# VHH binders against Flagellar brake protein YcgR (ycgR), part 44

Target 1, 263 residues: Flagellar brake protein YcgR (ycgR), of Thauera aminoaromatica (c4kar8)
Amino acid sequence: MAELSTPSPASPAPLDGGRGDELEKFTLRGARQILQLLQDLITHRGLITAHTGGGHSFMTAVLKVDEERGRVVLDPSPDPQANRRALAAPRLTCVTQLDGIRIQFPLVGLGEGQDKGRPALFAPLPAEMLRLQRREFYRLQVPLAHELSCLLKAEDLARKPVEVSARVIDIGAGGVAVVVPTGAAEFVIGGTLPACRLALPDGEPIELDLEVRNLNRQTQRNGTEQLRVGLRFAALPRAADTRIQRYIFKTERALNAKARGGL

## First folded at step 19 (VHH)

Design NA4 (from LB5 with S31T)
Fold by OpenDDE, last read:
Structure NA4 (fold): chain B 263 residues (1-263), chain A 121 residues (1-121)
Amino acid sequence: as target 1 above (263 residues)
Amino acid sequence: QVQLVESGGGMVQPGGSLRLSCAASGFPFSTYWMSWVRRAPGKGPEWVSTISDSGGSESYADSVKGRFTISRDNAKNTLYLQMNSLKPEDTALYYCAREFYEDFGPWFDHWGQGTQVTVSS
């Protein structure tokens, strides 16, 4: 009886994607600041995507901040399964925006109850909130015309090594999102794809290790299914990081110039 | 500045149809994945549908699958949601939202003020 070693639950990815030192200046830890930011999210009716891990997420909003009890009150999902997943999750990763600024914060110790006679989710106040003001941390939507691709080294259902050329749809300092045909490879959340190759327009492909973090199924108009795959850079050399950042910067500048009628 | 303006909401009877529109400006619309999200009174928000940048790929919540169709016209910088066979449960404020996809999954960095859809007999 070979003990199928249950793959250790993938450690929740740090909110900082391993860039802790760089993100420290954008991290709020002050109680008053956190309370104010949460209150602002209420005021502006911020739509929050809460990630429960395992490739699952649900929409929520902050309903109330209870300073006396040191807790935040959230809207439950209309989907009971999403709520069950949320309650079972060791941590929620909440992502939203305020005035175009990305806000990200973890919630731990989620519980369910009632607020004013309505179902609600409760969590202790976050210990920290990330407020990203600078473009250097922005995610770039890759223009179709760039045809950016990533060669993924993966396995098929038979655990045979396969190489899949995937279109890159999003890119940032922390990773890439790609689209692949369904069935092209088997992706396991928390798994590592070693020695992948990211093709940038400015030179030779970058070799890097990618961690599978999220999977999302899409259907094409012709009925063919595709997968969006969220990938984190597991190890990124400094030189590669610089190239990626340069690409993002250049592309953003070009897109903005075009949007302004300059090109 | 990124702007999203929803329109086309209204009151309809059960079984009726509506077509929502979202006018996008201030960004290269054709480059972004777009989504519809709704929020019913007294309930939490809910993802409804997503469409790829080119319009070649779509996804739907189970609650609307087979009844709603998302589409886009990149030349007009407009997102659409065709809603058929409407139910009282579809009553909500509908938002168009710009979608990003990170390692952790999808999130929305911009959305409009919403358009109200009311399904009532």
Scores: ipSAE 0.899, ipTM 0.970, lowest interface PAE 0.5, mean pLDDT 91
Fold by ESMFold2, look of step 19:
Structure NA4 (fold): chain B 263 residues (1-263), chain A 121 residues (1-121)
Amino acid sequence: as target 1 above (263 residues)
Amino acid sequence: QVQLVESGGGMVQPGGSLRLSCAASGFPFSTYWMSWVRRAPGKGPEWVSTISDSGGSESYADSVKGRFTISRDNAKNTLYLQMNSLKPEDTALYYCAREFYEDFGPWFDHWGQGTQVTVSS
């Protein structure tokens, strides 16, 4: 699918309630720290994914920092549609990596223009940047053999209840990503799916409420379509959280041992 | 200790073909969705293609559909990009990238140094 996603209905920027409190200790707010980090991204030619909402994203890079005007300058996408979505978006969520550390920052007020005769995108410098250690927010990529699934209590286009069994492709402390056939249900970013059931290998399924955060379309080799759905856990009981973290820890350990010993 | 090493680039005439490889090590390759990203001279990065962990699904940028084929060999921890009917606009540094899919969507937490593809007479 073009630029890591396919078109979907335009929507507001994703919500990330509750996680903001957990992230404050990883938030850089000093102007000099922000400028240095942006310069490091320029120097290392960091590959940035910019999310425009509605399941759309494009790749970019920081071209320069214009300190005099207080702006960051970004490469435009080669895809004109991606650029139009970016300019229309109320907020870009930019994410990349530097030395194995996740770097995330918002850009608002994106505009288009020229930088020394070269097309470019402009935004005010971000007021904050997140520098996240992977271990604090690890997302386990679930082995196929585990056949981890989540029963989603959703609705079809006629707003009638439908249950969809979705394969879990990754899981972390804050949520899961799943795959479902396109058209199996109607998903709305920001919508809540109550009383879903996450099936871990040991024990009874976990009943939990999920919030739809992102939608991403893929084409299967047989020509049919599937949808990746990013889901956030609502208030998760301690017992459920403990079971999820235990599964992640044990599976990560087993995968790392196999990767070293199996190579 | 994640490593991604691209190879197979080179100079080729328009209409020619190349097959890129990416050797992966230091992580359980078969559990990750993988992508190719390219950066043309004087331009920003552009997503090219993504393949699922099993290899059962794939997606392509409109600019390469029908000409490029992504594939993987999980037994060899290797990602591939078969590039046919190459055009001068395909000239770029090609990276393989490891993908995560978060609640805000996909992003890449590792990529290699890239392999150069140059399409010219």
Scores: ipSAE 0.745, ipTM 0.916, lowest interface PAE 1.0, mean pLDDT 85
Fold by ESMFold2, last read:
Structure NA4 (fold): chain B 263 residues (1-263), chain A 121 residues (1-121)
Amino acid sequence: as target 1 above (263 residues)
Amino acid sequence: QVQLVESGGGMVQPGGSLRLSCAASGFPFSTYWMSWVRRAPGKGPEWVSTISDSGGSESYADSVKGRFTISRDNAKNTLYLQMNSLKPEDTALYYCAREFYEDFGPWFDHWGQGTQVTVSS
């Protein structure tokens, strides 16, 4: 008689920036490798940005690694509200650099406690850490003179369609970041903005779907409020992807040639 | 090679002022948002202030708002922090940091060695 087979467990979720398969070869999953990388961050006094979701983040550093308990120990924020958000968040996205290499790792199960009589944050060791050594994941910081813009097809608070022309501040293979006045539209993290139009300096605007990934509020010099909006490209047509990569390559070359002093 | 070199730190009495400078080289400074981050003795790092690539947008930690002013001169590739009404709590190593903004939000991919500010009588 045949027995019902046990289903295979689901594959581990990738450390996903929208291109999980492309990032897998840069992902460390071995406990020894993770411990060493965390210890390197301690030794080099790495400045870590910890994102708690909803456009909130705080600065931290790895204080130590407790190998026996399988934990990392982090500095808490001086802002008690940031600590409360961190403890309530289902995960933190931690990002830093080591020798010019981007280091990114999730922390889940964050707890509060004491370390040597001082407040500290504790979390289990991350199950994975991303080391991005390859230039192909570069995000271009867009020169102001290019006046790159993206026409966003969004909704206002009453859920009525609005179009917002937003300045593009950076662009990479996976998305853009833009700035808009607060209140110009309602943006929801995880929401999709269909049929937006990205205006590159050459050729016709590119039509593309964008997913809202992050919102970051700030005050302009004149006292008005502004949002930085992190947007991920949905599936790009090949021609659109090619045009974006070409723009990034040409602009980066021109900017770096001038920065090197005409070497 | 990206270089950020902070200067202008020193010892100052409470209520005094200092102006920090950060000389940037090896990258197109005017296209990056820039920040100041500080690390007080025995404490973790704390974000202080951020300025947009054009200088048109600024933000400050509550602990320094009204006392500190961030600015930049894109022609000179220089970032500044004017620090007024200094308090002993402002004693820290101050870093100039280059910001990237990803879909998950901002982070820093480079910072300098820092300049020490000490506020004591």
Scores: ipSAE 0.738, ipTM 0.914, lowest interface PAE 0.9, mean pLDDT 85
Fold by OpenDDE, fold request of step 23:
Structure NA4 (fold): chain B 263 residues (1-263), chain A 121 residues (1-121)
Amino acid sequence: as target 1 above (263 residues)
Amino acid sequence: QVQLVESGGGMVQPGGSLRLSCAASGFPFSTYWMSWVRRAPGKGPEWVSTISDSGGSESYADSVKGRFTISRDNAKNTLYLQMNSLKPEDTALYYCAREFYEDFGPWFDHWGQGTQVTVSS
């Protein structure tokens, strides 16, 4: 009876999406800085999206920072199921913005309780907070006109290999979001899609491995369903990263110029 | 500078209707997915609805499904939320939000000041 080694729960993806050293300068680790940033989020009523894994997320906000107890207090979701998922999650990935700056931080050790007689979620203060300015946040919503696509090598429900040409709707240094017809392939969160091909306008497609990280169902007005898939670059060659960054920068500049009436 | 300005809120009786608008400026509106988020007094915020860049796809929270309709006019840089069959539990500050979708899922990088919706008899 070969003990099927339960695959060790995939280590939570680093906040930096594997960009390690490059993002260190934007990562706050000082207790005072973290406290201040959390306080600023309270002051500005920051809307936080908390991701629990498994393709699930809920909205929250920082209610209070308890420095004495070393904890942050969050609004629970109006959805009890979301709260259950949150409490069961080994880590929350929290994402928000302050003054146009992207803020991302992990929370671990989530618990529930009451704050001043109201239901609340509690977690230890985050050990780190990533703060990225717009110029440092290279993420682009891809215009429809660009027809950017990614050829996904996946499996269907019968585990038969299938290739799906997916529209890229969002692209950044860490990954892409794509839209696929529902039923085109079976996507498993945490699964890897090997040898996919990302088509950029400036040359040959980039071959890369993609990790499925998130799934979101969308309904079209005609009743057809689409699936948004969040994909992480599992191993992006440096040259590919450079090409992606160049594309993002060029496109964003052009779009902004047009929006300002300059083109 | 990215700006989102919500309007159309007000007081309405249960069963009534409201149409919210969000005027967007300072960015290429037609290229972004947009969402509505709301926050009721004493409660945490909640996602309400999302619409794709072209308006071809939309999604709704279960709490508003069948009653609310999200739409957009890209020529006018405006996002809308038609709210029908309003209930007291729909009372909230409603935010228009610009949505990104990363590997981990959706998040909002900008939102307005919000427009107040109050449903009361």
Scores: ipSAE 0.897, ipTM 0.970, lowest interface PAE 0.5, mean pLDDT 91

Design NA4 (from LB5 with S31T)
Fold by OpenDDE, fold request of step 20:
Structure NA4 (fold): chain B 263 residues (1-263), chain A 121 residues (1-121)
Amino acid sequence: as target 1 above (263 residues)
Amino acid sequence: QVQLVESGGGMVQPGGSLRLSCAASGFPFSTYWMSWVRRAPGKGPEWVSTISDSGGSESYADSVKGRFTISRDNAKNTLYLQMNSLKPEDTALYYCAREFYEDFGPWFDHWGQGTQVTVSS
């Protein structure tokens, strides 16, 4: 009778596949720490955005931590479709803040049930929680006046190569969010856009490869649809990273100064 | 310090209207996408609407589409939600929330204390 070695539960995929080592210092793995942080989220009624993949997300909150059963209880969405998506998702990426600190944690094995006679979502306790201070993973909301743009090399619906000049709406060390007219190009989540050009105000455009991470449709006041695209830097040269960081810091400082009445 | 202060909530009859306001301070308001989120008693939170930094783009949950209008005055650092044709199911605490965007998508990095909206006959 060959003892079928129960496959060791697959280590949860790293929260951020590319910067795993750098994020370890900010990653909580201790059971007590995780429980405390979840409890704090309950106490503060933290609004959690849970991403299900495919550009979909829903709002939730931690309702309860069941330490005995090793599970977290979440509010279901009022939208049944969102709940279906959540339950179908192999992993939720949950993001929120507590006292200005960004908190991210994965949930796997989501199920539905009842808590005290109310519909609830259940998941095993997260194996890890990432706690980042704003300074470390800050994505700058780009001022309109800066007119940052990214030339996207994409394909249209006919798979014809097209170049789309997209406005950059936010930028961080890991990527950019852009807005493009709907129909300007076809974007596939997980797809790579090669040899794109990010225009920064301090010099020549940066050539880089971008990975499509999310898509969000928006409607403009004029009724025209616009697509918000989240893009990850697939490979960023060090020099480019330095330039991006410099821009972010400089802009943030200026914006903060203005907000404080200094400008 | 980032502050978001919601106001304009109250009690209204079904079919009535309310206008919510959110006063923002402590950050460059005009550079952020802003959202409304609501939480009804005994229910999970729900995204309601989002507006771009310039106000040029907006999105709505299906549950409020055609009835609610999000707007902003960047000169006044104020976010608004015009709510028309209110229904009992719109009863909730409404939060003004600052949107943050990452590679996985949007989330809210700040929100206020909320303003209560009650729709009842």
Scores: ipSAE 0.870, ipTM 0.968, lowest interface PAE 0.5, mean pLDDT 88
Fold by OpenDDE, last read:
Structure NA4 (fold): chain B 263 residues (1-263), chain A 121 residues (1-121)
Amino acid sequence: as target 1 above (263 residues)
Amino acid sequence: QVQLVESGGGMVQPGGSLRLSCAASGFPFSTYWMSWVRRAPGKGPEWVSTISDSGGSESYADSVKGRFTISRDNAKNTLYLQMNSLKPEDTALYYCAREFYEDFGPWFDHWGQGTQVTVSS
């Protein structure tokens, strides 16, 4: 009876994607600051995407901040299944924007209840909130005209090594999102894809390890399914980081120039 | 500045149809995945549909699958939502939203003021 080693539940990825030192200056930990930011989200009716892990997310909004009880009140999803997932999740990763600034915060200890006779979700106030103002954490959606590819080294259902050329649709300092045909490989959330190759236009591909963090199914017009895969850079050498940042900057500039009618 | 302006909302009877539009400006529209999100009165927001940058791929919430169709015209910087077989439960403010997909999944960094859809007898 081979004890199937239940893969240790992948520790929830830090909010900082492992870049804790770099993000510290953008992290709010003051109670007053956190309260104010949450209040601002209420005032502006911010749409929040809450990630529950396992490739699942739902939309929510902050309804109320209860300072006396030290809790935040959220809209539940109209989808009961989403709410069940949320309540079962050890942590929610909430992502939104305010005035064009990305805001990210964790919620733990989620519960359900009633607020003014309506169903609501409750959580203790977040211990920290990330407010990203700088371009340094810019994520680029890769244009079709300037396609990036990533060669993924994965396994098929039979655990045979396969190489999948994936289109990069989104790139940042922390990772890439790619699109792959469904069935091209087996992807496991929390799994590592070693020795992948990210092709940049400025030279030789960058070899890197990628961690699978998210999976999302899409349907093509022809009825075929595609898979969006969110990948984190497991370890990114400084030189590689510099190249990626340079690419992002250059591409963004080009796109903006084109949008302004210059090219 | 990034702008998203929704239109096409209105009142319709159950079983009716409506087409929403979203005019995008201030960014390279054709490079972004776009989504529709809705919020009914007294309820939380709900993701409705997403379309890829090229329009080659799309996804739908189970609640609207088979009834709604998302599309886009990149030349016109416009996103559409064709809604058929409308139900009272579809009554909501509908938002056009610009979508990012990161390692942790999707999120929206911009959305409009919304357009009201009311389905009632």
Scores: ipSAE 0.903, ipTM 0.969, lowest interface PAE 0.5, mean pLDDT 91
Fold by ESMFold2, fold request of step 23:
Structure NA4 (fold): chain B 263 residues (1-263), chain A 121 residues (1-121)
Amino acid sequence: as target 1 above (263 residues)
Amino acid sequence: QVQLVESGGGMVQPGGSLRLSCAASGFPFSTYWMSWVRRAPGKGPEWVSTISDSGGSESYADSVKGRFTISRDNAKNTLYLQMNSLKPEDTALYYCAREFYEDFGPWFDHWGQGTQVTVSS
């Protein structure tokens, strides 16, 4: 690349969550707090996952904070395609942890350049950063023995209705993640799957609407492909929410008791 | 008190092999997808490989496909990385990382201190 642009300060880039008002109380907006948190990530050598959309992500880290220029400097990916996707993305969603606290922040206006002769990515400082304690982002990793499943009401490549039974791998207050064979249905990030059925152990399946938030391809040992699909609850009746929370709580308690009991 | 402790790193010549281990404690290991991440000198972190909770599926970065094999033993709460045909560019600090999957995709909520792998003649 012949001419490299450095990022310049930009307007605030609020977090891009559909649950923005629920998360506002966990959002840091003070410049001093943001700078300190970024510095802490540098000190602890935080491993950051940067999501570029379309199911793509790459690993990065904060190299430095340039307070005078209002910029954060990030490691580029060793994969040139990941860097190209990052530079083309309208927004990166950066996620990491510090002392068990989930740290999430958007970067907008990413540019490429050099930092002391070393390739680097640049962006204006985020205008906000989420800090979420474990109780605020708790998602249950579903035990295989529960065989929790969700019947997805999706479309095939010809846009015809198809039902896909998907194993639920995790579940939280805001949604589920599932695995499905690739090609079983066409999933589009932002798409809605109406009237899906979540099968909990304690009764009849819950009918709920799901929004596709992420797709991530995996290869099974037998060579077949499958997708991890991140799904958000789009319309969740309160009775359904209560059943989901009860399942999460009961299972978490059972897993904790087993971990304390040993072999 | 989640702990991930990597071991098995060392010095090795190009073409050699090493097996990394990661001992997990303080959480239900068998319910989590697990990854290896590496950090080469002067470079940022690079995802290496991921294995599903059951061990039934796995994925690899293009740079290591065919040379590295991820595995797990859920009875021993241990994650492994078998590294064959090592190259100088594999020199890095290797981290064992625990994965969460959110609506925006996977991220790592915990990792160990890492084990150093150095490939040189």
Scores: ipSAE 0.762, ipTM 0.918, lowest interface PAE 0.9, mean pLDDT 85
Fold by OpenDDE, look of step 19:
Structure NA4 (fold): chain B 263 residues (1-263), chain A 121 residues (1-121)
Amino acid sequence: as target 1 above (263 residues)
Amino acid sequence: QVQLVESGGGMVQPGGSLRLSCAASGFPFSTYWMSWVRRAPGKGPEWVSTISDSGGSESYADSVKGRFTISRDNAKNTLYLQMNSLKPEDTALYYCAREFYEDFGPWFDHWGQGTQVTVSS
């Protein structure tokens, strides 16, 4: 009777896919540190965006840290549907900032209840919290004047290959966000778009594989719908990474100079 | 330093209107998507509306759709929220927030101190 080794529960997907090693130095795992950071979020009334997956998110805040029970208490959404999604989600990805530093942490095992007679969400304390201080994790908002485009190789509803030119709205070391017309292609979260082309101003387009991580619908003023797509670099060559970083640095510097009244 | 300063809040009767403003400084305002979020007493925070960097795209929470209009003047580094047909349930502290969109979705990296909106008879 071969003991079917129950596959070890897949380690929760790293907070940032593929950069696990780089993120470790910014990851808090100490219980005391985590508690302190959560307390700081309470003190500063941090607005938290909690992502439930599937392109859905809701806003929340940490209300209380219950050290005795080892749980965090969160504000529920005013939207009951958001709360249902949250409770159904295997994991929440919570994102916020403290003192301008991005804080990211997962919550698992959400439940609902009451805290002091008010509806609340409960979760075990996060096992880890990511505090990103370094520029390497910075995402540049791409100015309209600096058109970056990404040629996406995707499929339509009929699974026919299509190429979609997408405007890049932000870029970082880990990926890009783009805007595409609704209906231009079918995107599947978790899907890979192979051999896409990211156009940077400094040379030839970079060929890269992109993973679809998030989808968000937007409405244009003219009533047309657009889709924001969060894309992760599936595999970025070092040379490409260097080019992207250089672009980000140069552009950020220029933008900041302009914002300060510089030419 | 990034600064967001909300104004225009006040007390209004149900059915009334207010226009909120957010003065942005310390960053290239025209490059960022901006949002309004609100927090009512005793309730969790709620996203209200988002506008694209150029102002060409907008999104609204269902609770405010058709009543609120988000706009921006990039030349003035100012975000606006026109609120019409106000209801008591719109009573909240309203925050202007700078929005990022990453692989995991939207989040806010900066917000102001908020402006209080009170809708009461």
Scores: ipSAE 0.862, ipTM 0.958, lowest interface PAE 0.5, mean pLDDT 90

